# VHH binders against EKC/KEOPS complex subunit cgi121 (cgi121), part 144

Target 1, 174 residues: EKC/KEOPS complex subunit cgi121 (cgi121), of Schizosaccharomyces pombe (q9p7j3)
Amino acid sequence: MILPLFPETQVHVFVYENVSNCAAIHEQLISQNPIYDYAFLDAATILYKKQVYSAIIRALEDRRDEQMKTKTIHSEVILSLSPKTEISSAFRQFSMTKKSKNIVVVKIDSKLTEEEEFERLDKLVEGNRVEFSDEELQKLIDFKVLKKNYKLDPSTLENPLASILSSIALRGYS
Key: E = the ipSAE of ESMFold2; O = the ipSAE of OpenDDE; V2 = 0.75 times the mean of E and O plus 0.25 times the DockQ between their complexes.

## First folded at step 16 (VHH)

Design m133 (from qm1 with H105L; framework vhh_6qgx_2)
Fold by ESMFold2-Fast, scan of step 16:
Structure m133 (fold): chain B 174 residues (1-174), chain A 123 residues (1-123)
Amino acid sequence: as target 1 above (174 residues)
Amino acid sequence: QVQLVESGGGLVQAGGSLRLSCAASGFTFSDHAMAWFRRAPGKEREFVAAITYTGSYTFYTDSVKGRFTISRDHAKNTVSLQMNSLRPEDTAVYYCAATYAWDYLTERAYEYWGQGTRVTVSA
């Protein structure tokens, strides 16, 4: 995938449902195994493709401007999903957990083709790959989690896209 | 109320040993990585050691590898730093810190901090 603002940056986003090995993946993440250098997100926290893209763009802008708060671009994506610039809280809010069942995986600066990344991830993730689309994401979202993470009221929850995107774009400023 | 309370600091001669302890309360200790940072006189705070929430993996700054050992006790909600073969350059205020993230060397990644305990190593 090519982002207009970052045409030289290779970006891949994958969605897996019914993942049975989240505990094993989480163990690899906390050990900082470089094979698992991806942003592993809980799909319960992601409602739209634009939500993920906005976080990726923000992370890439912070890297370009030498303003990254975290050590890796993938950690910066996790941070960028949060309405606040608090790293620990962002990981608690958006990262996959041992109990996650559906995940969204982001890879930036891949040296592999999309097809090769799929083959690699299919070996790491024991689940069913689905299309990265609003339709598929909306089957996996937990609205209680979404409401809590973005502090949505009942009226905003009916059409949350603008509020979510504003929170990501204005991270730390609102 | 989140609290991290350090203890065990003091004055010791070069070549000696000290054991620092940090008691945690007010958050889910078992979900957080724990770390020690230090700030020497006239210097910035730097990473010393970290331990994952499981206790299975540890990380150290190069200058303390082989001399310091970090450990944790889930039953007591404590993290400890055993400091052996102390050097004058280890003189600093030592801070206990906690994070949910796996970005262990980044000071900004730590959400909860103690007030620090002073360690002085005489030449």
Scores: ipSAE 0.815, ipTM 0.908, lowest interface PAE 0.5, mean pLDDT 91

Design m134 (from qm1 with H105S; framework vhh_6qgx_2)
Fold by ESMFold2-Fast, scan of step 16:
Structure m134 (fold): chain B 174 residues (1-174), chain A 123 residues (1-123)
Amino acid sequence: as target 1 above (174 residues)
Amino acid sequence: QVQLVESGGGLVQAGGSLRLSCAASGFTFSDHAMAWFRRAPGKEREFVAAITYTGSYTFYTDSVKGRFTISRDHAKNTVSLQMNSLRPEDTAVYYCAATYAWDYSTERAYEYWGQGTRVTVSA
């Protein structure tokens, strides 16, 4: 996928449902195994493709401007999903846990093709790959989690896209 | 509610040892990584050591590798730092910190902080 402001940056997003080895993956993440250098998100927290892209764009802008708050671009994506600039809280809110069932995986600056990243991830993730689409994401979302993470009230929850995108774009200022 | 309380600091001669402890309360200790940071006079806080929430993996800054050992006790909600072969340059205030993230050497990644315990290593 090509981002208008970052056309030379390779971005791949993968969605897996019914993942049976989340505990094993989480162990690899906390050990900082470089093979797992991706942003592993809990799909329960992601409602729209634009939500993920907005976080990626924010992370890339912070890297371009030498304003990253985390050590890796993938950790910066996790932080950028949060309406607050608090790293620990962002990981608690959006990252995959050992109890996750469905995950969204983001890779930035891959030296591999999308097909090669697929082959690599399919060896790490024991689950069913589904299309990265709003329709598939909406099957995996947990609205209670979404509401809590973005401070949505009942009226906003009916059509939350603009509120979510605003929260990502304006984090630290609202 | 959230509290991290350090203890075990003091004065020690170069080549000696000291054990720091940190008691945690008011949050779910078992799902947070724990770390030690230190601040020497006139310097910024720097990373010393971290341990994952499982206790299975540890991380150290190069200058303390092989001399310091971090450990945790889930039953007591404590994290400890065993400091051996102490050097004058280890003189600092040592802080216990907690994070849910796995960005262990980044000070900003830590959500909860103790007040610090002072370690002085004399020549």
Scores: ipSAE 0.837, ipTM 0.920, lowest interface PAE 0.5, mean pLDDT 91

Design m135 (from qm1 with T106V; framework vhh_6qgx_2; at its last look DockQ between E and O 0.93; V2 from the best seeds 0.00; counts 0 for: grease 24.4 > 24.2)
Fold by ESMFold2, look of step 17:
Structure m135 (fold): chain B 174 residues (1-174), chain A 123 residues (1-123)
Amino acid sequence: as target 1 above (174 residues)
Amino acid sequence: QVQLVESGGGLVQAGGSLRLSCAASGFTFSDHAMAWFRRAPGKEREFVAAITYTGSYTFYTDSVKGRFTISRDHAKNTVSLQMNSLRPEDTAVYYCAATYAWDYHVERAYEYWGQGTRVTVSA
């Protein structure tokens, strides 16, 4: 997929449920194995497609403007999901952990079709791919985690999307 | 409260050795990567070495590879930096730091910092 604002940047997003090897994937991430150059997110923290796309757009804008805070575009996506500017906290809140069960995987700057990227990723992830859709994400979210990560109160729980997207867009101005 | 307390700094002649230690408390040490940064007089703080939360992988800035060794002890919640073949340009305040992230070279990725220990290497 190509985002209109970034026409030369190919992005793919995959969702996996019931992943059995998150601990092994996590080990590859901390060792900085280039084969695992993706953003691996805990699906328990993601409720909307727009949440992920907004973080991707924010990361790409910061890269374009030479304002990236992290080492890679994929780590910048993890930071961009956070309402705060603290990198370590963003990783703690949104990244896949060794105990995660369901994940959202983002590839930015892909030189492969979606099908080709999926074939590569499927060799790395032991789980069941599901559609990247609000319907599937809703089944995997942990609302207690979402509420804590974005400090949603009863009034924002009625329509949390706008509050979440504002947090991503306004990070650093609060 | 979270604390990182460095020790082992001092004055040493070029070619000598020092071992720095950092005692960690108040957070889950086993979930954090640990690093050493240093600040020479008049310079920006720079990355020196990091070790993953498991202890299995280490990373070094080019100027210290082969001379410095980072290690960690999960039983004692300490991280150490063995510094051999010291040079005058290694003179700096050395800081211990901790992060949950794996952006090991990125200073702002580190959420906890020690107060630093001074290393002076005389010609």
Scores: ipSAE 0.655, ipTM 0.863, lowest interface PAE 1.5, mean pLDDT 92
Fold by ESMFold2-Fast, scan of step 16:
Structure m135 (fold): chain B 174 residues (1-174), chain A 123 residues (1-123)
Amino acid sequence: as target 1 above (174 residues)
Amino acid sequence: QVQLVESGGGLVQAGGSLRLSCAASGFTFSDHAMAWFRRAPGKEREFVAAITYTGSYTFYTDSVKGRFTISRDHAKNTVSLQMNSLRPEDTAVYYCAATYAWDYHVERAYEYWGQGTRVTVSA
């Protein structure tokens, strides 16, 4: 995919449901295996495509402006989903865990085509790939997790998009 | 209340050994990576060593590889740093830190910090 503000940056987003090997993937992430250099998110935390895109755009802006807080652009995406500039907390809130069942995977600066990334990820992830769409994400979200992560009140839960996007855009400045 | 309490610092001669320990309480120790950072007089705080929450992987700064060993004890909620073949340039205040993230070399990634224990290595 192409982002209007970053047209030369290759971005791919993949969604997997019913993943059976999250513990094995998590082991690779904590060992810093370079093959797993992606942002591995728990799908329970993601409600809209725009939520993921907003975090990606924020991470790319921070990289452009030499204001990254984390080691990699993929870690910066995880941080950018959080309303706070606290790396440890952001990972606790949004990254996949050993117990995750559905995941969203983000790749930035891919040297591979989208099809080649699909082939590579399909070998690493033991689950069913589904379309990156609002419809599919809404089947995987946990509203209790979403409410806690973004501190949403009951009235905002009826249409949380604007609050989520504002939280991501204003991270570190509000 | 979250606490990280370091112990084991002191004065030692070059070539000697020290074992630092850090006792953790008030958070889920088994879910957090643990690390040691140090700050020498007149310098910034720098990464020394880290261990994953599983204990399966360790990371070291180049200057201590082969001399220092980080380990953890899940039953006692402690992380330790065994320091062998100590050099005068190892003189610093050593800090224990905890993070849920796996950006181990990034000081900012650490959520919980101890107050530090002083290590002085004489020539």
Scores: ipSAE 0.834, ipTM 0.919, lowest interface PAE 0.5, mean pLDDT 91
Fold by OpenDDE, look of step 17:
Structure m135 (fold): chain B 174 residues (1-174), chain A 123 residues (1-123)
Amino acid sequence: as target 1 above (174 residues)
Amino acid sequence: QVQLVESGGGLVQAGGSLRLSCAASGFTFSDHAMAWFRRAPGKEREFVAAITYTGSYTFYTDSVKGRFTISRDHAKNTVSLQMNSLRPEDTAVYYCAATYAWDYHVERAYEYWGQGTRVTVSA
């Protein structure tokens, strides 16, 4: 996938459900294994495609402007999902954990086609790939977690997209 | 309240050894990676060493590899830094820090910090 504002950067997003080896993946992430150079997100925290794209765009903008707060573009995506400026908090809020069952995986700066990247990632993730769509994401979301992460109230919960996007866009400006 | 308290600093001759300790409280110790940073006189704070939340992996800045060892005790909620073959350039205030992330070399990634303990290595 090519983003209009970043035509030179190829991005791939994958969704897996019923992942059996999240603990093993997590172990590789904390060890900083370069083979696992992705952003592994807990699907329980993701409600919309636009939420993910907004975070990706924010991360790419940070990189473009030499304003990254994290070491890697994928860590920056995790940070960019959060309304908070603290990296540790963002990871706690959105990153895959050992107990995760459903995940969203983001690859930035891919040199491979979507299918090739999938084949590579499929060797690392033991789960069922589903479509990256709002419909599938909404089946995996934990609304309690969502409300907590973005401080949603009953008035915003009916249509939380605007609130989520505003939180991402205005991080550090509140 | 969150608290990180460093101890073990002091004056030592070049070639000597020190063991720093950090006692953590007020947060879930077992969920956080722990690290040591240091700030030498006239310099910015720099990464020294980190240990993952389980203790399975350790990371070091190049200048201390083979000389420093980071470890943690989950029962006591402590992290330690064994410093051997100390050099004058190791002179600094050493800080204990904690993070939930795995950006171990990034100072900004650490959400909790101690007040530091001074280490002075004489020539």
Scores: ipSAE 0.892, ipTM 0.938, lowest interface PAE 0.5, mean pLDDT 96
ESMFold2 (binder alone), look of step 17: mean pLDDT 88; pTM 0.902

Design m136 (from qm1 with T106I; framework vhh_6qgx_2; at its last look DockQ between E and O 0.97; V2 from the best seeds 0.00; counts 0 for: grease 24.8 > 24.2)
Fold by ESMFold2, look of step 17:
Order: sequence, then structure tokens, then C-alpha cells
Structure m136 (fold): chain B 174 residues (1-174), chain A 123 residues (1-123)
Amino acid sequence: as target 1 above (174 residues)
Amino acid sequence: QVQLVESGGGLVQAGGSLRLSCAASGFTFSDHAMAWFRRAPGKEREFVAAITYTGSYTFYTDSVKGRFTISRDHAKNTVSLQMNSLRPEDTAVYYCAATYAWDYHIERAYEYWGQGTRVTVSA
């Protein structure tokens, strides 16, 4: 897909459930293997499509404005999901781990169609692709993790979207 | 209380060797990548070397490749830097650091820092 404000940037987002090889993927990430240049997110931390899109937009805005804090646009997406500015904490909170079971995978600056990128990614991920939708994400979220990551109290848990999006948009004004 | 405590610094002549050690406590050492950074007099702190949390991969700044070796000991919660063929330009305070991320060369990616150990390399 192409976001209206970034017309030259192709973005693809995939969701996999029941992934059996997260440990192997994680090994490739820590070794900095360029074949794995995606943002691999733990789906237990993602409730909304807009949560992911907002982080992508924030990362792209920071790149445009020469304000990126991380090495790659994909690591910048991971940071942008966090309400805080600390890279290590953002990775701990949102990145796929060896023990993850469900993942959201983001590719920015793709030169491939969605189907072509899927073919490449499907060789790397051993799991079941599901639709990138709020309906599927809701099945994979861990609300205890979401509450901790965004410091949601009982009053915000009924409609947490606005609080989450504000956290992403206002990062750096803490 | 998180602690990273460097040791092994000192004065050494050019061409010599020195081994730095960093003892870690107060956090889950086995989940963190470890790195050494250094600050030379009048310069900004720079990346020297990193090792993945597994110990399987290491990364080095170009000026130290082939001369420095980073290693870690899971049983003792330590990371070490073996520095061989030392040069006067290696003179710096050396800092041990820890991160959960894999942006190893980026200083701000590191959440825990030691107080540093001074290395002076004389001509």
C-alpha cells in the first residue's frame, strides 16, 4: 500500500498466527541478516490496524525530518510504537521474541507487490497468515501487555484507541 | 540495583595488550547484548565492540578489527574486551553497556552503563 502523505513509499503489513520458528527468526534479527530486514512485532502488543499505521507514519515523518533515532526505518517503527523515547525498552515491549507465537510483520520501501512480498516472507515464517484487520488482531492481543505498555487505567480500557494514538503522536513531549 | 562494573584499565605501552572486564548484576544478563564504548580526551563517545546475548555474533568498529576481541561468560555474568597491539589513539575511558535491542552501534540504544575504566597507551 501507499500512504497518501508518502506517495513514493510502498508499505506492506502481514499477520501470522501460530508461528513455530520465532526462535530461528530472532537469531537472524540479532545477527543483522539483511534478508530479514522487516519490523517483526509481537502480535500480543497490537490491538488495532491504526496502531501500526500510526507508528509507520511517525517513523516516516521522522525520516523525512532527519530525526530518526535508530539505524533502519524498520527499527524506527518499533521505537515509534512506544510512548517513550528509549530504544531498548521499545524493543523489549513490541519486538517479536524467541517465545512469540503470533507476529505482525511490516515492510517499508518495498519494491514488490503485496503478493510478491508475501511469497518472499512466507519462505522465512513458518506460520498461518491471517488478515491484517482489527478482527484478527483482537484475537491475538494480550490486554495485560497492552495495559502495561500504554499505562491504560480502567477508564481508558473501554476505548483505548485514542489514548494509544496520542501516546504514539506525542512521544518526545514527556 | 543494576550494576555494570568495569575493571582492567591502566597504563600500557604502544604495541602492548590489556584485558578489560565488566561484571554485571541486577538485570537479566542472558537477555542482553553487551558492548564497549570509549571516550577519548576531547572526543565524543564512540562504539568499539558488541556481542549478541547468545555470544554467537560480534561486531567491531573498523579501527579495532583484528586487534580487539569481545567475549562473554554467561556463568559469571561478565563481558570482556581483549585489546592487543594497542596504539596511543586507543587511549580513552572504556564503558561497558547493555541493551535489549540490536542497534548495537547506537549509543542511545543502551539502557545500562558502567562508570568506565581508564586506558592510557603511551608511545
Scores: ipSAE 0.654, ipTM 0.858, lowest interface PAE 1.5, mean pLDDT 92
Fold by OpenDDE, look of step 17:
Structure m136 (fold): chain B 174 residues (1-174), chain A 123 residues (1-123)
Amino acid sequence: as target 1 above (174 residues)
Amino acid sequence: QVQLVESGGGLVQAGGSLRLSCAASGFTFSDHAMAWFRRAPGKEREFVAAITYTGSYTFYTDSVKGRFTISRDHAKNTVSLQMNSLRPEDTAVYYCAATYAWDYHIERAYEYWGQGTRVTVSA
């Protein structure tokens, strides 16, 4: 897909459930294998499509403004999901782990169609692709993790979207 | 509290060897990649070497490849840097650092730092 604010940048987002090889994927990530040039997120930490898009936009803005804090645009997406400024904390909060079962995968600067990118990624991920939608994400979320990551309280839990987006947008400004 | 304590620094002649050690405590050592950075006089801190949380992979700056070896001991919660064939340009304060991320070459990625140990290589 194309984001309105970044018409020259193609972005793809995929959701996988019941992934059996997250440990193997994680090993490739920590080795910095370029074949795995994606942002691999733990789906347990993602509640909304807008949450993911907001992080992507924030990362792209950082790149545009030459203010990236991380080495890669995909690492910047992970950082951008976090209300914290620390890279290590963001990875701990949102990145896929070897114990993850459900994941959200983000590709930025893709030269392929969504279908072509899926075929490429499907060779790396052993799981079931599901629709990238709020409905499917809400089936995979861990609310305990979500509450912890964004410091949500009972007053914000009924509609946490605004709080999440504010946390992403205002990171480093609070 | 988190603590990283470096040791093993000192004065050595060019061509000599040193082994630095870093003792880690106060965090889950087995979940973190460990690294060494160094700051030479009048220069900015720079990446030297990193080792993944399992110890399966290592990374080095070009200038130390073939001379330096990073390793870790999970039982002791330590990371080491074996420095061979030392050169005057290796003179610096060496810092131990820890990260949960895998942007190993980025100083900002590391959340825990030691106070450093001084290495001086004479010509």
Scores: ipSAE 0.893, ipTM 0.939, lowest interface PAE 0.5, mean pLDDT 96
Fold by ESMFold2-Fast, scan of step 16:
Structure m136 (fold): chain B 174 residues (1-174), chain A 123 residues (1-123)
Amino acid sequence: as target 1 above (174 residues)
Amino acid sequence: QVQLVESGGGLVQAGGSLRLSCAASGFTFSDHAMAWFRRAPGKEREFVAAITYTGSYTFYTDSVKGRFTISRDHAKNTVSLQMNSLRPEDTAVYYCAATYAWDYHIERAYEYWGQGTRVTVSA
């Protein structure tokens, strides 16, 4: 995928359901294995494609402006999903855990084509790949987690998109 | 109430050893990576060592590799730093810190901090 503000940056987003090896993946993440240099998100926290894209755009803006707060662009995506600029809390809120069942995986600056990344990730993730679409994400979301992460009130829960995007705090978004 | 309490600092001659300890309370110790940072007089804090929440992996800054060893004890909720072959350049206040993230070298990634323990290494 090509982002209008960052046309030279390759972005790929993958969704896996019924993942059986999350504990093994998490072990690779905490050991900082460079093969796992992706943003591995818990799908329970993601409701919309625009939510993920907004976090990616903010992370890329921070990198462009030399304002990254984390070690990697993928960590910056995780931080950018959070309404609060606290790295530890953002990882607790949005990163996959050893107990996750469904995950969203983001790759920025891939040296591989989307098909090559699919082949690579399919070897790392023991689960069923599904389309990155609002329809598929809606099946995997946990509304209690979403409400807590974005501090949504009952009225906002009926149509949370604008509130979520505002919480991600992208420049120019109201 | 979250607390990280360091102990074991002191004055030692070059070539000597010290063992620092950090007692953690008020959060789920077993879910957090633990690290040591240090700040020399007039300088900013720098990363020294980190250990994953499982205890299976450790990370060190180059200047302490082979001399310092980080370890943790889940039963006691403690993390320790064994410092051997100490050098005058190791003189600093040593801070214990905790994070849920795995960006271990990034000071900003740490959510909980101790108040520090002073280590002075004389020539």
Scores: ipSAE 0.840, ipTM 0.921, lowest interface PAE 0.5, mean pLDDT 91
ESMFold2 (binder alone), look of step 17: mean pLDDT 88; pTM 0.905

Design m137 (from qm1 with T106S; framework vhh_6qgx_2)
Fold by ESMFold2-Fast, scan of step 16:
Structure m137 (fold): chain B 174 residues (1-174), chain A 123 residues (1-123)
Amino acid sequence: as target 1 above (174 residues)
Amino acid sequence: QVQLVESGGGLVQAGGSLRLSCAASGFTFSDHAMAWFRRAPGKEREFVAAITYTGSYTFYTDSVKGRFTISRDHAKNTVSLQMNSLRPEDTAVYYCAATYAWDYHSERAYEYWGQGTRVTVSA
């Protein structure tokens, strides 16, 4: 995929449901195995494609401006989903856990084609790949988790998109 | 509520050993990675060592690798740093820190911090 503000940056987003090996993947993430250099997100936290894209754009802007807070662009994506600039809390809120069942995986700056990344990632993730679409994401979201992470009011519950995007865009604003 | 309390610092001669301990309370110790950072006079905080929440993996800065060992005890909610073959360059205030993230070398990744314990290594 091509982002208008970053046309030379290759971005791939994969969605897996019914993942049976999240504990094994999590072990690889905490050991910092370079093969797992992706942003592994819990799908329970993601409602819209635009939510993921906004976090990716913010992470790329921070990298461009030499303002990254984390060591890797993929960790910066996880941080950028959070309305606050608190790395530990962002990982607790958005990253995959040992008990996750559905995950969203983001790869930035891949030297592989999307097909090659899919083949590689499919060997790491034991689950069913589904389309990265609002329709599929809405089947996997946990609205209690979403409301807590973005501090959504009852007034925004039926259409939270603008509130979520605003929170991501303004997270660096104190 | 959240508290990290370091102990075990002191004065030691070059070549000696010290064991630092950090007692954690007020958060779920078992799901956080633990680390030690240090700050020498006039310098910024430097990463020393980290241990994953499982205790299965450890990370060290090059200057202490082979001399220092980080470990954790989930029953006691403590993390420890065994410091052997100490050098004058190891003189610093040592800080215990906790994070949920796996960005272990980044000071900013740590959510909870202790107040530090002083280690002085004489020639």
Scores: ipSAE 0.803, ipTM 0.898, lowest interface PAE 0.5, mean pLDDT 91

Design m138 (from qm1 with T106L; framework vhh_6qgx_2)
Fold by ESMFold2-Fast, scan of step 16:
Structure m138 (fold): chain B 174 residues (1-174), chain A 123 residues (1-123)
Amino acid sequence: as target 1 above (174 residues)
Amino acid sequence: QVQLVESGGGLVQAGGSLRLSCAASGFTFSDHAMAWFRRAPGKEREFVAAITYTGSYTFYTDSVKGRFTISRDHAKNTVSLQMNSLRPEDTAVYYCAATYAWDYHLERAYEYWGQGTRVTVSA
C-alpha cells in the first residue's frame, strides 16, 4: 500500500487467525532475530484498518521529524497504537504474546513485494491468512481489551473509531 | 507496589570482582526482561546488560562484554550481575530495571527502576 503523505514508503499489513506457534514467534522477537523485523500485534487489540494506518502514519511522521522514541520503525508502530508515550506499556497492550491466537503483522520499508512477504511470513506463521479488512478484524477483536487500552467509556463503545484515531494522533500532545 | 531492590555494591580494587543482585516484587517477573544500567559520577545513565524474560538470551554493552555476566532466577524473582576484571571506569551507581518491550538498550523502554547500588573501583 501507498500512503498519501508517504508515497515512497512501502507498507504491507497481514492478518492471521488461529495461529498455533505464537510462543515460537515470540521467542524470535525477544531474541531480536532480524528475520522477524515486523510489528507483531495481537488482533484482540485491533478493530479497524484505520487504527493500524493511523499508527503507521504517526510512526512515519515521528521518523520524518527525528522524534522517534524507539529504535525501529516497527517498535514505533507498536508505541503509536498506545494513547500514552510509554514503550513498555504499549508493548504489553498491543504486541502479540505467547498465548495470542490471532495476529496482525505490519512491515514497513520492505525490499520485497507483497507476494514475496507473504511467502516469507507463511513460513514463519502457522495459521490461516485472512484479508486485512474491517470485517475480518471485527471477528478477532476483544472489546474488553479495546476498552481498557483506550480507556473508552460505555457510550464510546457504540462507535469507538473517532476516539481511537484521536488517541493515536494526539498521543503525548498538550 | 512495584519494587526493584539492588544489593551487592561496594568498594573493590581494579581487577577484582563483585556480584550485584536485584530482587523484584509487585509485577509478573516471568514476563519482563531485566537489565542493568549504570551512572558514573557526572554522567548520564547508560546500558550495561539485559536478559530476556526466558533467560535464554543476553545482551551487553561492548565495554563489559566478556567481563560481566547477567543471569536471572525465576523461582526467587531475582536478576544478578557478576562483574569480573573490574576497571576504574566501571565506577558508577548500578540500577536494575524491567521492561515488557524488547528494545533492551533503550533507557526509556524500561518501566520499573530500582534505587541503585554504588560500585567503586580503585586504581
Scores: ipSAE 0.808, ipTM 0.908, lowest interface PAE 0.6, mean pLDDT 91

Design m139 (from qm1 with T106A; framework vhh_6qgx_2)
Fold by ESMFold2-Fast, scan of step 16:
Structure m139 (fold): chain B 174 residues (1-174), chain A 123 residues (1-123)
Amino acid sequence: as target 1 above (174 residues)
Amino acid sequence: QVQLVESGGGLVQAGGSLRLSCAASGFTFSDHAMAWFRRAPGKEREFVAAITYTGSYTFYTDSVKGRFTISRDHAKNTVSLQMNSLRPEDTAVYYCAATYAWDYHAERAYEYWGQGTRVTVSA
């Protein structure tokens, strides 16, 4: 995928359900194995495609402006999902855990095509790949997690998109 | 409520050794990575070493590789830094820090910080 504001940046997003090897993947992430250089998110935290894209755009803006708070673009994506600029908390809120079952995987600056990344990730992730779509994401979301992460009122849970996007865009002032 | 308390600092001669310890309380030690940072007189705080929450992986800044060893003890909720072959340029206040993230070299990634322990290495 090509983003209009970042036409030279290759971006891929993958969704996996019923993943059985999250503990093994997590071990590779904490060891900083370069083969696993992706943002591995818990799908329980992601409701919309626009939520992921907004975080990617914010991370790319911060990289462009030399204002990254983290050391890698994938860590910056994780931070950018959070309404606050607190790296440790953002990882706690949005990153996959050993107990995760459904994950969203983001790759930025891939030298591979989308199809080649599919083949690579399918070897690393033991689960079922599904379409990156609002319909599929809505099957995997945990509304209790979403409410806690974005501090949503019960009434905003019925239609939270605008609140989530505003939180991502206005990080640091909200 | 959250506390990181460093100990073990002091004055040593070049070539000597010190062991720093950090006692953690008020958060879930077992799911946080632990690190040591230092600030030399007149300089910014810099990364020294980190250890994953499992204790299985360690990370070091180049200037201390082979001389310093970071370790942790889950039963005691402590992280330690064994410092060997100390040099005058190792003189600094050493800080213990904790993070849930695996962005270990980023000072901003650390959520909890100790108050520091002073290490002075004489020529």
Scores: ipSAE 0.801, ipTM 0.896, lowest interface PAE 0.6, mean pLDDT 91

